# Designs tried in a protein design chat: miniprotein binders against q9bqp7. Part 131

Target 1, 240 residues: q9bqp7
Amino acid sequence: VPQNWFPIFNPERSDKPNASDPSVPLKIPLQRNVIPSVTRVLQQTMTKQQVFLLERWKQRMILELGEDGFKEYTSNVFLQGKRFHEALESILSPQETLKERDENLLKSGYIESVQHILKDVSGVRALESAVQHETLNYIGLLDCVAEYQGKLCVIDWKTSEKPKPFIQSTFDNPLQVVAYMGAMNHDTNYSFQVQCGLIVVAYKDGSPAHPHFMDAELCSQYWTKWLLRLEEYTEKKKNQ

## First folded at step 10 (miniprotein)

Design xb30
Fold by ESMFold2-Fast, scan of step 10:
Structure xb30 (fold): chain B 240 residues (1-240), chain A 88 residues (1-88)
Amino acid sequence: as target 1 above (240 residues)
Amino acid sequence: SPERLEEIIRKLEEAVKLFEEGKIEEALDILWEVLEELLELIEETGDPELYEIILRVMDALDLIDYGRPEEAIRILEEAIRRLEELIE
């Protein structure tokens, strides 16, 4: 059990829409400060298997592509992911005006990959929006909060070159989702409760994306693991 | 060391059983635990024979993601056999 245990859900909140909810999805800007981000906490507390797998992948890719080829490959992967997120934000925001480059991305394999998932997404409440946990002192930028198959979810869009049909193969993605969820549920900028998560893994070749739905019980289990990672981060920072 | 190897063998046998029963996610949870334990053990002992076993577990994880559980089971069974030989 983590020493700084705190509940993921807020008993003061409901997941149902209320009259005070804004009609347009929230987009709170992320302000840089000394408070650690979810991504930094996870990067600084990687497990031994995560470090080993990352180093093995890196060495094999460098062997195949060379140092410069590896840098170009990783830059392209990052750029494709960024554009995929921008396209999704545009699709999910009715007021967004698409630029030519955004329109070109709407025809990409990644967007084709998620079409069947998007059909089940509605009631968007937040897009590319900052969250802060005031008590646990961490921040994050979540991709999307919307209803998936009738349930309000923190939705995280991912791209992958390899198939990810099982949540166990998504590494820290479940921790990232619940960290955002817990922060949002206790952030004064938001009035609603989210109890479910969704990780959507999209593929460049247009193969159907794999959705990983996380119900309230699964979110609670991953939340405990996130708290342990946050505690580890805090201890490591004291020793630096 | 032999006692820890016996525990790893038991976990791998359980994972194989779970894959055979179609309980893929439960089996994957165990394989990730085994991978972590093997990495801890090789860091402590420096035993290069454990590295081959680590690679086989990683290959099995990939095969499961590609929808090839029969091949994953075969690789895990070979890993079990090799670990049993190390105890001797």
Scores: ipSAE 0.504, ipTM 0.825, lowest interface PAE 2.2, mean pLDDT 88

Design xb31
Fold by ESMFold2-Fast, scan of step 10:
Parts: sequence; C-alpha cells; structure tokens
Structure xb31 (fold): chain B 240 residues (1-240), chain A 88 residues (1-88)
Amino acid sequence: as target 1 above (240 residues)
Amino acid sequence: SPERLEEIIRKLEEAVKLFEEGKIEEALDILWEVLEELLELIEETGDPELYEIMLRVMDALDLIDYGRPEEAIRILEEAIRRLEELIE
C-alpha cells in the first residue's frame, strides 16, 4: 500500500471530445528540469527480479558477442526502436507527409507488424508529447494518445526480439503507460481524460504485433504499483 | 526456511493447475511472484540448487510466451519435486 495515495483519474475531466479540443494532435516539448522522468524512476527502482534478469542477460550476451559485439547489438536495437517511433509519428500525424521521411522506415518489418493495429487507431490527440504530474512531481514523454477501437488510450509502441503475447511478460511497460496517463489527466496543458492504455509489441520479422489493452480497472491496479515505485524513488533520493 | 519453501511449492502447484485450466495470465502472475521469492531466498542462503530451480522457472516463462504450455507444466512439476527434496 502506497503511503501517499493519489487518484489516477481526474473527476473534473471527460474522455469525450469537446469543442475546445484542438483539431491537430498536441506535441508539447519536454523541458529539462530537476523533476524526475517516468523512465528514470522505473530504472532507479527496479525489483530484485528485474535487476537479476538484466544482469544475467547482459553477461550472457557479452559472453556470446564479446564486449564490442554487445555494444554494436544494443546500439542497433536502440536505433531500430528510434526509427520505428519516427515512422509511427509520421504515419499518425496529419501535418507530416511520407515524402519527408525515409521510405525504408515504412518498409521495415516492425511497420508491417503493426498494420493490423493501425487500422483500429483514429482520433489522434497527442504525439511525442510531454506530460507533467503537477502534484506528484514527475514528467514524461508519451508516444501517442488516440482512440483504439473507439476507446481513448495512451498508446506505447514497443519492439521485441522475443514474442510477448501476455502483458505479464512486458515488465514495467504497464507502469510506464499508467504513469503517463495519470500525469496527462492532471496536466493543465491537456483538457481531456484518458482512462485506457495500450501496449503494442512489434516484431522485426513482420509477425503480427501483440496489443495489450488496459481497461480503466487494470490501469487503476497498475497505478497503485506505480505510486509505490515513485515513493521508493523519492525515499532513495532523500538518502543520497 | 521450510515454511517459505512450502509456500513457494503451493504457489507453483496453483500455477500448474491454472495453466491446465487455460488460465494463462493468472498463472503467469503467480510465476513472477515465485521468481521474486526464490531470488530473495537465494540471496539469503546462497543455495546453488535454488538458483538452478529458479532458472528452470524462467525457462517455463519463456515456453509460455512461445506457446508451449505443456512443456512449461513439465518443467514446473520438476521444479516442485526438486523443492520438495530440499525440505525433506
């Protein structure tokens, strides 16, 4: 149980479109400050299980690829993820044309992987946009806010080498999504409420991406776990 | 401690039953709890057998993600037997 509980949803907001809502997706830039990001909080508060798995994977990869091979591998994974996000932003943004982007981004296996998910995405309200929780004092940069099968969602695009057909195998991804959701719901730069999440795990070989939809109840459950991670981070920072 | 090993065994037995019933996500939630508890015991005891059992539970998680629950169940049943031997 978190010591300083705060609600994920804002009772003063609605998920329905309003006349005041912008016609183009919001893209608020992330401003550097001393306020911790969602990714930093999660990285600094990994569970014993997560630390063990990361260390074991790292040692095994270095053994198989060598230190230089491991660095090249991780750099390639990072670059592929970055290009995947750039392609998705281009595809979902009405202000950008595909002619302004590298055609190779559109032909990647990752983009083929998500085609069936993209058919169900509409009503984009935010892309690569900064969020800040004014009361809990954390920030983040979310990938996308749009309707998925008619439900307004915080959507997070992920890449994976191994299949991830179950949300339980996505580690901190659900926490990341609800952290962004809670921040957006209490950020004065936004006027609407998001109650659902979607994690989309895409594959390099083009095999169909796995969507992990999170309804309001599931989001509330993960929100409690996020609050515990945030409290752990705050306590660790005080002891530095 | 024997009580903590007995609790882990009970959770693994519950996970096996849930997998057999096709309740995969509920079983996965339990397996991740088992992994965390095993890690804490390994850190306290330094027992190499617990470490090997933990690696087998991790193999079962991978098998589930690859759509092979029958093989995962077999590995978990082996893990249960090995934990029971540590109590006895």
Scores: ipSAE 0.411, ipTM 0.782, lowest interface PAE 3.0, mean pLDDT 87

Design xb32
Fold by ESMFold2-Fast, scan of step 10:
Structure xb32 (fold): chain B 240 residues (1-240), chain A 88 residues (1-88)
Amino acid sequence: as target 1 above (240 residues)
Amino acid sequence: SPERLEEIIRKLEEAVKLFEEGKIEEALDILWEVLEELLELIEETGDPELYEIFLRVMDALDLIDYGRPEEAIRILEEAIRRLEELIE
């Protein structure tokens, strides 16, 4: 049980579109400051298991590729993920023309992987947009807010070399999604309510992406775990 | 601690039963608990056999993700036997 509990959902908000809603998705820029990001909180409060797995992976990769080879490999993985996100933002943004889109970004195996998910995505409200929780003091940059199969979701696009058909194998991804959701629901830059999440794991070889839908009940369960991680982060920061 | 090893064995037996019943997500939740407890024991004891058992449980998780639950169950049953030998 978290000591400083705060609700994930905002009873004053609705997921229904208003006539005054902008015709284009929101894209609020992320400003770095002393307020921690969702990603930093999660990285600083990893479980013993997560630390072990990350360290073992690093040691194996460095042993195989050398220090410089490991740096190049991780840089390439980061670049592939960045390009995947850029391609999805381009595909989902109604404002981009063919002249503004990089056609090469649209032809990757990762994009092929998510085609069956994208056909069920509509009503995009935010893309690559910053969120801030004023009361809990954290920030984040979410990938996408859109309707998936008719339900408004915070959608997080992930890439993986190995199959991830079960949400249990996605580590902190559910926590990341609900952290963004809770922030957005209480951020004055947004007017709507999000109660569902979606983690989409895409594959480089084009094999079908695995969607992990999180209903309101599941989001509430992960929200409690996120609050505990945030408390752990805050306590560690005070003691340094 | 024999009592902590017995608890881990009980959880692994429960996970195997859940996998056999097709309750994959419930079984996975238990396996992640087992991995955390094994890591704590490895840090306390430095026992290389516990480390090898940990790696085998990780292999079982990978097999589940690849759609091979029967092979995962066999690995978990092996892990149970190895833990029982540590008690005796």
Scores: ipSAE 0.328, ipTM 0.738, lowest interface PAE 3.6, mean pLDDT 87

Design xb33
Fold by ESMFold2-Fast, scan of step 10:
Structure xb33 (fold): chain B 240 residues (1-240), chain A 88 residues (1-88)
Amino acid sequence: as target 1 above (240 residues)
Amino acid sequence: SPERLEEIIRKLEEAVKLFEEGKIEEALDILWEVLQELLELIEETGDPELYEILLRVMDALDLIDYGRPEEAIRILEEAIRRLEELIE
């Protein structure tokens, strides 16, 4: 049980679709400050199992590719992920955000992978937008807020080389989603309430992406876990 | 401690049962708990047999993600037998 418990949902906000929502998706820039980001909190509080698995993967890759090859591989993975997010923002935005030269990014295997998911996405309200939880003192940059199969969701786009057909294999991704959700629900820059999450794991070979839908109950369960990670981070920071 | 090994065995038996019933996500939740408990025991004891059992449970997790639950179940049943031998 977290010591500084706070609700994920805001009782002062409606969970109904709001007709006054802007026609252009919100894109609030992330301000650099001393308040930790969601990703920093999660990186600094990895479980023993996560640290063990990460180190084993790293050692295996270094053995296979060499130290320089491993650095090049990880840089390429990062770049591919960044390009995937940029392509999705372009596809979901009403304005053309990619130049004509960059149009071929829309034909990548990752984009092919998510086609069946995108058909169920509509009513985009935010893209690459900053959130801040003023009470719990953390910030984040969420990928997307949109309706998925009629439910308003915080949507997080992921790439993976291995199949991730079950949410349990996505590690901290559910925590990341609910952290963004709780922040947005209490951030004065936003007027609506989000109660659902969606993690979409896309594959480079174009095989169908795995969607992991999180209803309000599941989000509440992961929110408690996120609060514990945030508490652990705060305690570790005090001891530094 | 025999009590901690017995609890891990019980969790693995429940996970196998859940996989056989097609309740994959519930079984995976239990397996991730087992991985944490095995890592804690390995840190405390340095037992190489527990390390080998940990690796087998990790193999089972991968097999489930690749859609091979029958192979995963066989590996978990083997892990159960190895843990039972450590108690006896």
Scores: ipSAE 0.504, ipTM 0.818, lowest interface PAE 2.2, mean pLDDT 88

Design xb34
Fold by ESMFold2-Fast, scan of step 10:
Structure xb34 (fold): chain B 240 residues (1-240), chain A 88 residues (1-88)
Amino acid sequence: as target 1 above (240 residues)
Amino acid sequence: SPERLEEIIRKLEEAVKLFEEGKIEEALDILWEVLMELLELIEETGDPELYEILLRVMDALDLIDYGRPEEAIRILEEAIRRLEELIE
């Protein structure tokens, strides 16, 4: 159990649309400051298994591609992910209901991969939007908040070279999602409550994306694990 | 210690049973625990056979992700036999 437990859900908030809510999805810009990001906390507190797997993967890739080839490969993977997120933001933004849009962003196999998921996504409330947990002192940039099959979710879009049909193989992705959820639920820039998460793993060859839905109970379980990672981060930083 | 190897064997046997029952996510939770325990034991003992067993368990995880649970089960059964030989 974490020493500084704090609830993920805000009992003063509702997940139902409010008449005062804007019709345009929120996009609060990320302001860089000394407060750690979700990504930094997770990177600085990786488990033994995660460190071992990452180092082994890196060694295998360098043996296969060489140092320069590995650098090019990882750069290309990052760029593909960035373009995928840009395409999704474009697709989900209500301002781009026009027939003409940037076709190059929309033609990737990753976009084909997520088509069956996108058909079930509606009521977009936030896109590429910053969240901050003022009490727990962390920040993040979430991909999307929208209804998936009628449930309001924090949605995180991922790309993968390998199939990821099980949530157990997504490493820290569930922690990332619940960290964003907890921050948003207590951030004064937002008025609604999210109790569900969705991780969508898309594939370059257009193979159907794997959705990993997280209900409120599962989110609460991962939230406890996130609090432990945040506590570990804080202790490591203090003792440096 | 033999007790720790016996616990790892028990977990692997439970994971195999769960995979056979189609309870894939429960089995994966146990398999990730086995990976951590094997890594800790390798750090303590330096046993190269434990390292080879770890690599086989990782192969089984990949096979599950690729939708090949029968092959994963065979590999896990091999890992169980190899661990049993280390106790003997």
Scores: ipSAE 0.384, ipTM 0.767, lowest interface PAE 3.0, mean pLDDT 87

Design xb35
Fold by ESMFold2-Fast, scan of step 10:
Structure xb35 (fold): chain B 240 residues (1-240), chain A 88 residues (1-88)
Amino acid sequence: as target 1 above (240 residues)
Amino acid sequence: SPERLEEIIRKLEEAVKLFEEGKIEEALDILWEVLAELLELIEETGDPELYEILLRVMDALDLIDYGRPEEAIRILEEAIRRLEELIE
């Protein structure tokens, strides 16, 4: 059990649309400060398995591509991911769907991959928006909050070179999603509650993306694991 | 230690059973625990055979992601046999 346990869901909030809710998706800018981000906490508290897999993959890639080739490869993967997120934000923003930027060929495979997921996404409430958990002292930048198959979700878009048909193979992605969810549910910049998560793993070749839906119970389970990672991070920081 | 190897073998046997029952996600949870236990044991012993077994478990995880559970089961059964040989 985490020593500083805090609930993921806010009993004072509803997940149903309110007439006073903004019609335009929220986009709160991320302000950098000394408070750690979700990604920093997760990177600083990787499990032994994750560290081993990352080092093994890195060694294999450097052996195949050389040091310069590896850096170019990882830079290109990062750039493709960034462009994919930019394309999704444009598609999900009412006014931007008509822009020619959406015709960029470099984004077409990943966008094709997610088409069957996008048809089930509606009621977008936040895009590329900052969240902060003041009590637990962490921040994050979430991709999207929208209804997926009628349920309000924190949606995180991922790209992968390998198939990821099972949530267990997505490493810390579930923890990232619930960390954003818990922060947003207690962030005064937002008035609604999210109880579900969705991880969407897209593929460059246009193969159908794998959706990993997380119901309230599963989110609660991952939330406990996130609190343990956050506690580990805090303990490591105190010992520095 | 024999007790720790026996515990890893038990977990691998449970994972195989779960895969055979089509309970893929439950089996994957166990395999990730096995990966952690093997890494801990490798750090303590430096045994290259344990490292090879670890790589086979990683292969099984990949095979499951590629939709090939029958092949994953076969290599997990191989891993079980190799661990049993290390006990004696």
Scores: ipSAE 0.500, ipTM 0.822, lowest interface PAE 2.2, mean pLDDT 87

Design xb36
Fold by ESMFold2-Fast, scan of step 10:
Structure xb36 (fold): chain B 240 residues (1-240), chain A 88 residues (1-88)
Amino acid sequence: as target 1 above (240 residues)
Amino acid sequence: SPERLEEIIRKLEEAVKLFEEGKIEEAMDILWEVLEELLELIEETGDPELYEILLRVMDALDLIDYGRPEEAIRILEEAIRRLEELIE
């Protein structure tokens, strides 16, 4: 239980679109800031099992590929993820020209993997957009805010080499989603409220992506865990 | 300590029961708690047998993700037996 609890949802806000809402998705740029990002907070407060798994994976990969091979492998994985996100932003953004869309980006196995999810996505309100929690003092860059099966969601796109049919195998992804949600709900740059989350795990071979929908109750549960991670981060930084 | 090993055994037994009942997500939550507890004991004791048991629990989590719960249950029952031998 966090010592300084703050609500994830803002009762002053609605999830319904207004006539004054922009016709194009919001894309607020992330400013260079001394305020910690969601990813920084999570990385600095990893659980013992997460640290162990990361270190063991790293050592095994270095043993198999060598130092240079490991560096190349991780760079390629990073680039694949980055290009997947770029392709999704392109697909969901009505403002991109045909010439600005990379045909190869749109034909990856990862994009095939998410086709059945994309059919249920509409009403995009934000893409690759910065959020800041004014009261809790953290920032983030969310992937997407859109309606999934009629419900407004913070949507996070993930790639994985292994199947992830259960949310329990997605590590800190639920915390990342609710952290963005709580920030957006209290960020003056936005006027609407999000109460649901969606983690979409896509596969390179085109196998159907696994959607992990998080309703308001589940989001509230993960929000409490995020607040504990944020408190841990804040406490650790005061001791430096 | 024997008490901490007994708690880990209890959690693994509960996880097996939940997997048998098809309550996969609840069982997985418990396995992640077991991994945390095992890592703390390994850090304190340096016991290589605890390290091997931890690797087996990790294998069980992977098997669940691959849709092989029967194999995961067998590995977890093996882990329980190995922990019981450590209590002696």
Scores: ipSAE 0.454, ipTM 0.806, lowest interface PAE 2.5, mean pLDDT 88

Design xb37
Fold by ESMFold2-Fast, scan of step 10:
Structure xb37 (fold): chain B 240 residues (1-240), chain A 88 residues (1-88)
Amino acid sequence: as target 1 above (240 residues)
Amino acid sequence: SPERLEEIIRKLEEAVKLFEEGKIEEAIDILWEVLEELLELIEETGDPELYEILLRVMDALDLIDYGRPEEAIRILEEAIRRLEELIE
């Protein structure tokens, strides 16, 4: 149990659409500041097994591709991921101009991979939008908040070259999703409650993406783990 | 220590049973606990046999992700036998 527990859900908020809610998805810009991001916290508090797996993967790839080949590979993976996110924002945004600019990017295998998921996504409320937890003092940039199969979710889009059919194989992705959820639920820039998460793992070869739905109970379990990682991060920074 | 190796063996046996029962996600959670415990023992002992066993468990996790549970079970059973040899 974390020492400084804080609730993930806000009892004063509803997940039901209100007539006063914005008709256009929110896109609050992320402001650079000294407050740590979700991704920074997770990167600085990786588990022993995560560090081992990352180093082993890196060494294997360098052995296979060489130093220069590894740099090119990782750069290309990053670029493909960025383009995938830009294409999804365009697809889910009401702005036609963005969709036209991204037309060439819509032909990727990753976009083909998520088609069956996208047909179940509606009621988009936020896209590429900043969240801040003022009490717990962290920030993040979430991909999407929308209804998936009728349930309001924080949706995180991931790319992978190998299959990830089980949520346990997505590493810290569940922690990232609940961190964004807890921040949004307590961020004054937002008025609604999110109680569910969705991790969508898309594949480069176009094979069907794996959706990992997280109900309120599962989100609460991962929230406790996120609070422990945040506490570990805070203690490590005090020692610097 | 023999007690810690015996606990890891118990967890691996439980994971095999869960895979055989089709309780895949529960079995994966146990294998991640096994990886953590093996890494701690490797850091303490420097035992290369434990390192090889850890690699086997990682291969089993990959096989599960690729939809090859019977091959994963075989690898886990091999890991159990190797751990039992270390106790003996």
Scores: ipSAE 0.434, ipTM 0.782, lowest interface PAE 2.7, mean pLDDT 87

Design xb38
Fold by ESMFold2-Fast, scan of step 10:
Structure xb38 (fold): chain B 240 residues (1-240), chain A 88 residues (1-88)
Amino acid sequence: as target 1 above (240 residues)
Amino acid sequence: SPERLEEIIRKLEEAVKLFEEGKIEEAVDILWEVLEELLELIEETGDPELYEILLRVMDALDLIDYGRPEEAIRILEEAIRRLEELIE
C-alpha cells in the first residue's frame, strides 16, 4: 500500500450527469510546466521486467533492420500513432468543419480496426484534453472521455502490430487510464465523475480492435498501483 | 536459492492450472510475477539456464496474446521441468 493514499473517485461529484455541462470544455491544451506528466512518471519507474523486455526488443529490431532501419521504423510507428489519434479526434469531434481532413485520415487499417468500437461510443465529454491532479501533483493529456456502451469512460486509443487480447499485455496502459481518471475527477476544470476505463488496441491490418473495459473495481485496483509508481517517482526525484 | 526456485515452480504450476481452467488473465498475472523473480535471480546468479527459462516464459506470454494457450502450456511445462532439474 502507498504511504499517501488518495481516492480515485470524488465523493462530491455525480457519476450520472443528465447532460453535457456547457461550462465544461471539450479540450483544454496541455501547458508545459515542472509538474511531471503521467507518461514521464511511468517511463521513469518501469519495472525490471519492462526494462528487460524493451531492451531485448530494441536489440532484436536493430539486429534485423540495422541502426538506420530501426530509426526509420520507430519514426513510422510514431507517425502512424499520431495520425490515428488525429483521425479519432476528428471523427469524434462535434465540429462538422473537420470533414475534409477526416476523409484523408480515415484511410488507415487502424481506423478500420476500431469501427466496431466506435459504433458503441457516444456522448463525448473531452478530446485530447489536459488534466491535472492538484493534490498529487501530476498532469496528463487524455485521449477521450465518452460513453462506451452507456458507461462514461476514460478511453485510451492504442496501435499495435502484435495482438493484445488481454489487458495484462497492455503493460502500463491501465495505470495511464486510471491516472488520467483520478486527475480529471479532482480537476476543477471538469465537473463530472468518471468511474470506468477503456483501452482500445487497434491493428494495422484492420483486424478487429480489442477493447479492454475497466469497471470501477478494476480501476480502484490499478489506482493503488499507480499511487505506488507515483511515490517511487517522487523518491527517485528527491535522490537525483 | 532452492526455496526461491521452488516458489517459481509453484507459481508456474498455478499458471498452467489457471490456463487449463480458462482463467487466462489470472494466469498471465502470475507469469509476470515469475518474470520478475527470474530476473532478480539471474542478476544474483548469472546462470544462463535461468536466462533461457525466462525467455521461454516470455514466449509463453506471446503465445497467449496470439490465442494459443495450448502451446503456451507446453512451453511452461518444459520450463517447470528445467527448473526442477536445477534443484538437486
Scores: ipSAE 0.015, ipTM 0.509, lowest interface PAE 6.3, mean pLDDT 84

Design xb39
Fold by ESMFold2-Fast, scan of step 10:
Order: C-alpha cells, then sequence, then structure tokens
Structure xb39 (fold): chain B 240 residues (1-240), chain A 88 residues (1-88)
C-alpha cells in the first residue's frame, strides 16, 4: 500500500481549536459491525517475534502457576488495567462528579505512577471515543486525545509488570496509536487534526510512568508499518 | 548459509558498538531484527544451537529494559562467539 495514497494526516484539517469544536470531550460509542478493529488486525498479524515471545511466556506461566493460576493472573491484570482506564477517564472529564468507587480508584499505585505526566496534560478533546477510517475500513476505540506539553496527542494508557523505558519494547503500541490517529483524522465525526502520539506505561508500585512521545515524523514511520499490517490482514481474510 | 550467519554476526557487532556508545534505542532496533532472522533460521534448520543463541539475544533485550547494558553486552559477545563457531 502506497503511503501517499493513504496519508496519516488530513491536509484539510488543523490542530488549532475551532469555534465549532465542542467544549466537552467527545465520547462516541463503539458500535458492533463487520469492519475490523485495530486490535483485531494487530492480533491476527503478529510478527514471528511476537508469536514466539507470547507462546513462550504463556507456557512458562502455565508451568509455574497451573492453568487455573494463569487464568486468575491474566484476569487480575485485565481488571487492573480496566480500573486504571476508568480512573483516568474520571480524572480527565471536566464535568463528571467523582463517585465513591472512582475516589477509591484514585488511590491506586498506577494513578500515583502517572501523576507527573497528568500535570502536563490539558485541553482534553476526546475520551474513550470510537474512530473509523472511512476509506481504509477499520475501527477503534481510543483512550484519550489531549494536549501533552502543548502538543495535541492521541494518548494511550498502558500498565506493565515489567519496566518499559524504551518504545522499542512496547511491541504494537505505536502501531495502535497511529492507527487511531489516522482514523480520527479521516473520521467525519471529528473536525481536528492530531499529529502526535503518546504511550504512557504505568506501574503498580507507583514507580514513575514512562512516557513515549511520538512526533509527526515518527508517527509517519509507524503509519507505514500499520498500513503493511492492515494489508496483511486483508489478504489473510480473503484466503479464509 | 554462512552468508546469513555472517550478516547476523555483523548486526550483533553493530548493536554492541551502539550500546557502548550509549545509543540504546538504535541498538535495540538491531536486536529485534536479529531476533526475527534467528527465528527464520530456526524454522528452516531446527538447529538447537541457534535456539540457544536466540535465548541469549532475548536475555540481552531484557537486561537493557532493566538498565543493565554492561551485562547485555557480555551476553551478546557470547552469542557472537557461538555464531562464529557455527561458520566454517
Amino acid sequence: as target 1 above (240 residues)
Amino acid sequence: SPERLEEIIRKLEEAVKLFEEGKLEEALDILWEVLEELLELIEETGDPELYEILLRVMDALDLIDYGRPEEAIRILEEAIRRLEELIE
């Protein structure tokens, strides 16, 4: 897929605020349909490295914890991530009143981990909002669109048991971010342009989260890789 | 193929040099390429020695994430030595 036929950025849009932009963050619901999601495309097109690492990790964990222990471990990891996202949406929503459950979530180590990053986040434009790329035919649910250190970013919140100080160790996370970015930039439900990404890896023990900022050039490089994964997915689907 | 093993050795040597220069992200990019190439060779040959070398490269990746580049360099130097022994 030629990148110049499907650019990540929309030349008809600006990252500057428009008078028509809503004052409250957008939250478009994700609707079920036959169009593939970003996460499904990535899961169906994992690299040989990713498949090997995942299977080796899974077998090692099952041997260590047993099948029931492994299921409990993965369920707990998923639940912690879900609660972290719920807490962040509550914190960043300007009009939402904090409930008792949300107040308890704010005390987690993950929230402490991201405090130094949150102080640099402002101008929230979208939270837990659906995106669709009209011509490339994929959908996604992004976490957040906001200014980070003055730059409008697609922000993706991650939790990790292992330190992730380098973007190279975050696997498909950069591809996920640019896929959401390209979709939003070409989705008629949105009027603004996003040119930067941010992956934030938070830690349960409250250790400072690692931010991975992606400028426009880096986003363009990952966009090329995302287009190849999308092409691979489309080809595999035709052969099934 | 000795040419493919020589290419992997060259990449590992470049990664070691980059780690020594403090260019960690560039070195990591190369290690991920090496991991992919080793997996392809293992699929083709079934060579258990290549699998042991793969595990060393994975250990080096982990050591870098934990802030231990000096240990990563030592493990990569061991991997290079093992690859050289496979070339005649």
Scores: ipSAE 0.465, ipTM 0.802, lowest interface PAE 2.3, mean pLDDT 87

Design xb4
Fold by ESMFold2-Fast, scan of step 10:
Structure xb4 (fold): chain B 240 residues (1-240), chain A 88 residues (1-88)
Amino acid sequence: as target 1 above (240 residues)
Amino acid sequence: SPERLEEIIRKLEEAVKLFEEGKIEEALDILWEVLEELLELIEETGDPELYEILLRVMDALDLIQYGRPEEAIRILEEAIRRLEELIE
């Protein structure tokens, strides 16, 4: 257990619907500052095992595609992920701007992949929104906060090919979700409590996305692991 | 999950057989898949025994690359036994 342990859930907040909650999803802009992001903390505290698997994956991809092919592949995967997130934000937003969006964003295999998940998503409260844990001093940009099958969740959208292209992104997904959750629960820009997480893995070929639901108990377990990674990051920064 | 552990055991047994047959590259592909699956289970469960088994499989991978397949096979057989004990 970390020396400076803090709870993931805020006892001053309820998980029940709040009549004062805005009808339009919140979108707090991420401000660049000295405070570390969730992704930076996770990237700088990878285990030897994670580093080993990432390097082995890179080696295999370079052998298969060549160095230029590998760079093109990774660039394309990044762009596909960015477009997927943009499309989801557009779809889940109540705005009429959906009519003005490039139809190609809405026709991707990834969007087809998540259709069955989206039918169970409602009550969107935040989209592409910044979170900050003032006490623990970290920031993040979460994808979505909405009800999934009646449960308010931090939802993280992931793209993948069969087989999956980025091994490192898979390992820390639960930590990323709970880090955002803990930050939001203690961020004064938000008034509600989130106790559940959802990681949705969408596939390029349109095959059905896999939802990985995280209940409050599982979120609490991963929160402890996130606190350890954050502590490790802080110690590494001191030693520089 | 006992079913997931049984799947990992089967993959390790297949890898051992392939190493014994001299099919090194095919066996290595299976070992890397096992490493990924073990790491995912460790992230989900926090089980220290699974972490130690992961480290042993990584040792076996290094031994194969250093041209010591007999030692690698012995370590993989030990890993299989340890996983079987977690089920039983």
Scores: ipSAE 0.006, ipTM 0.178, lowest interface PAE 9.5, mean pLDDT 79

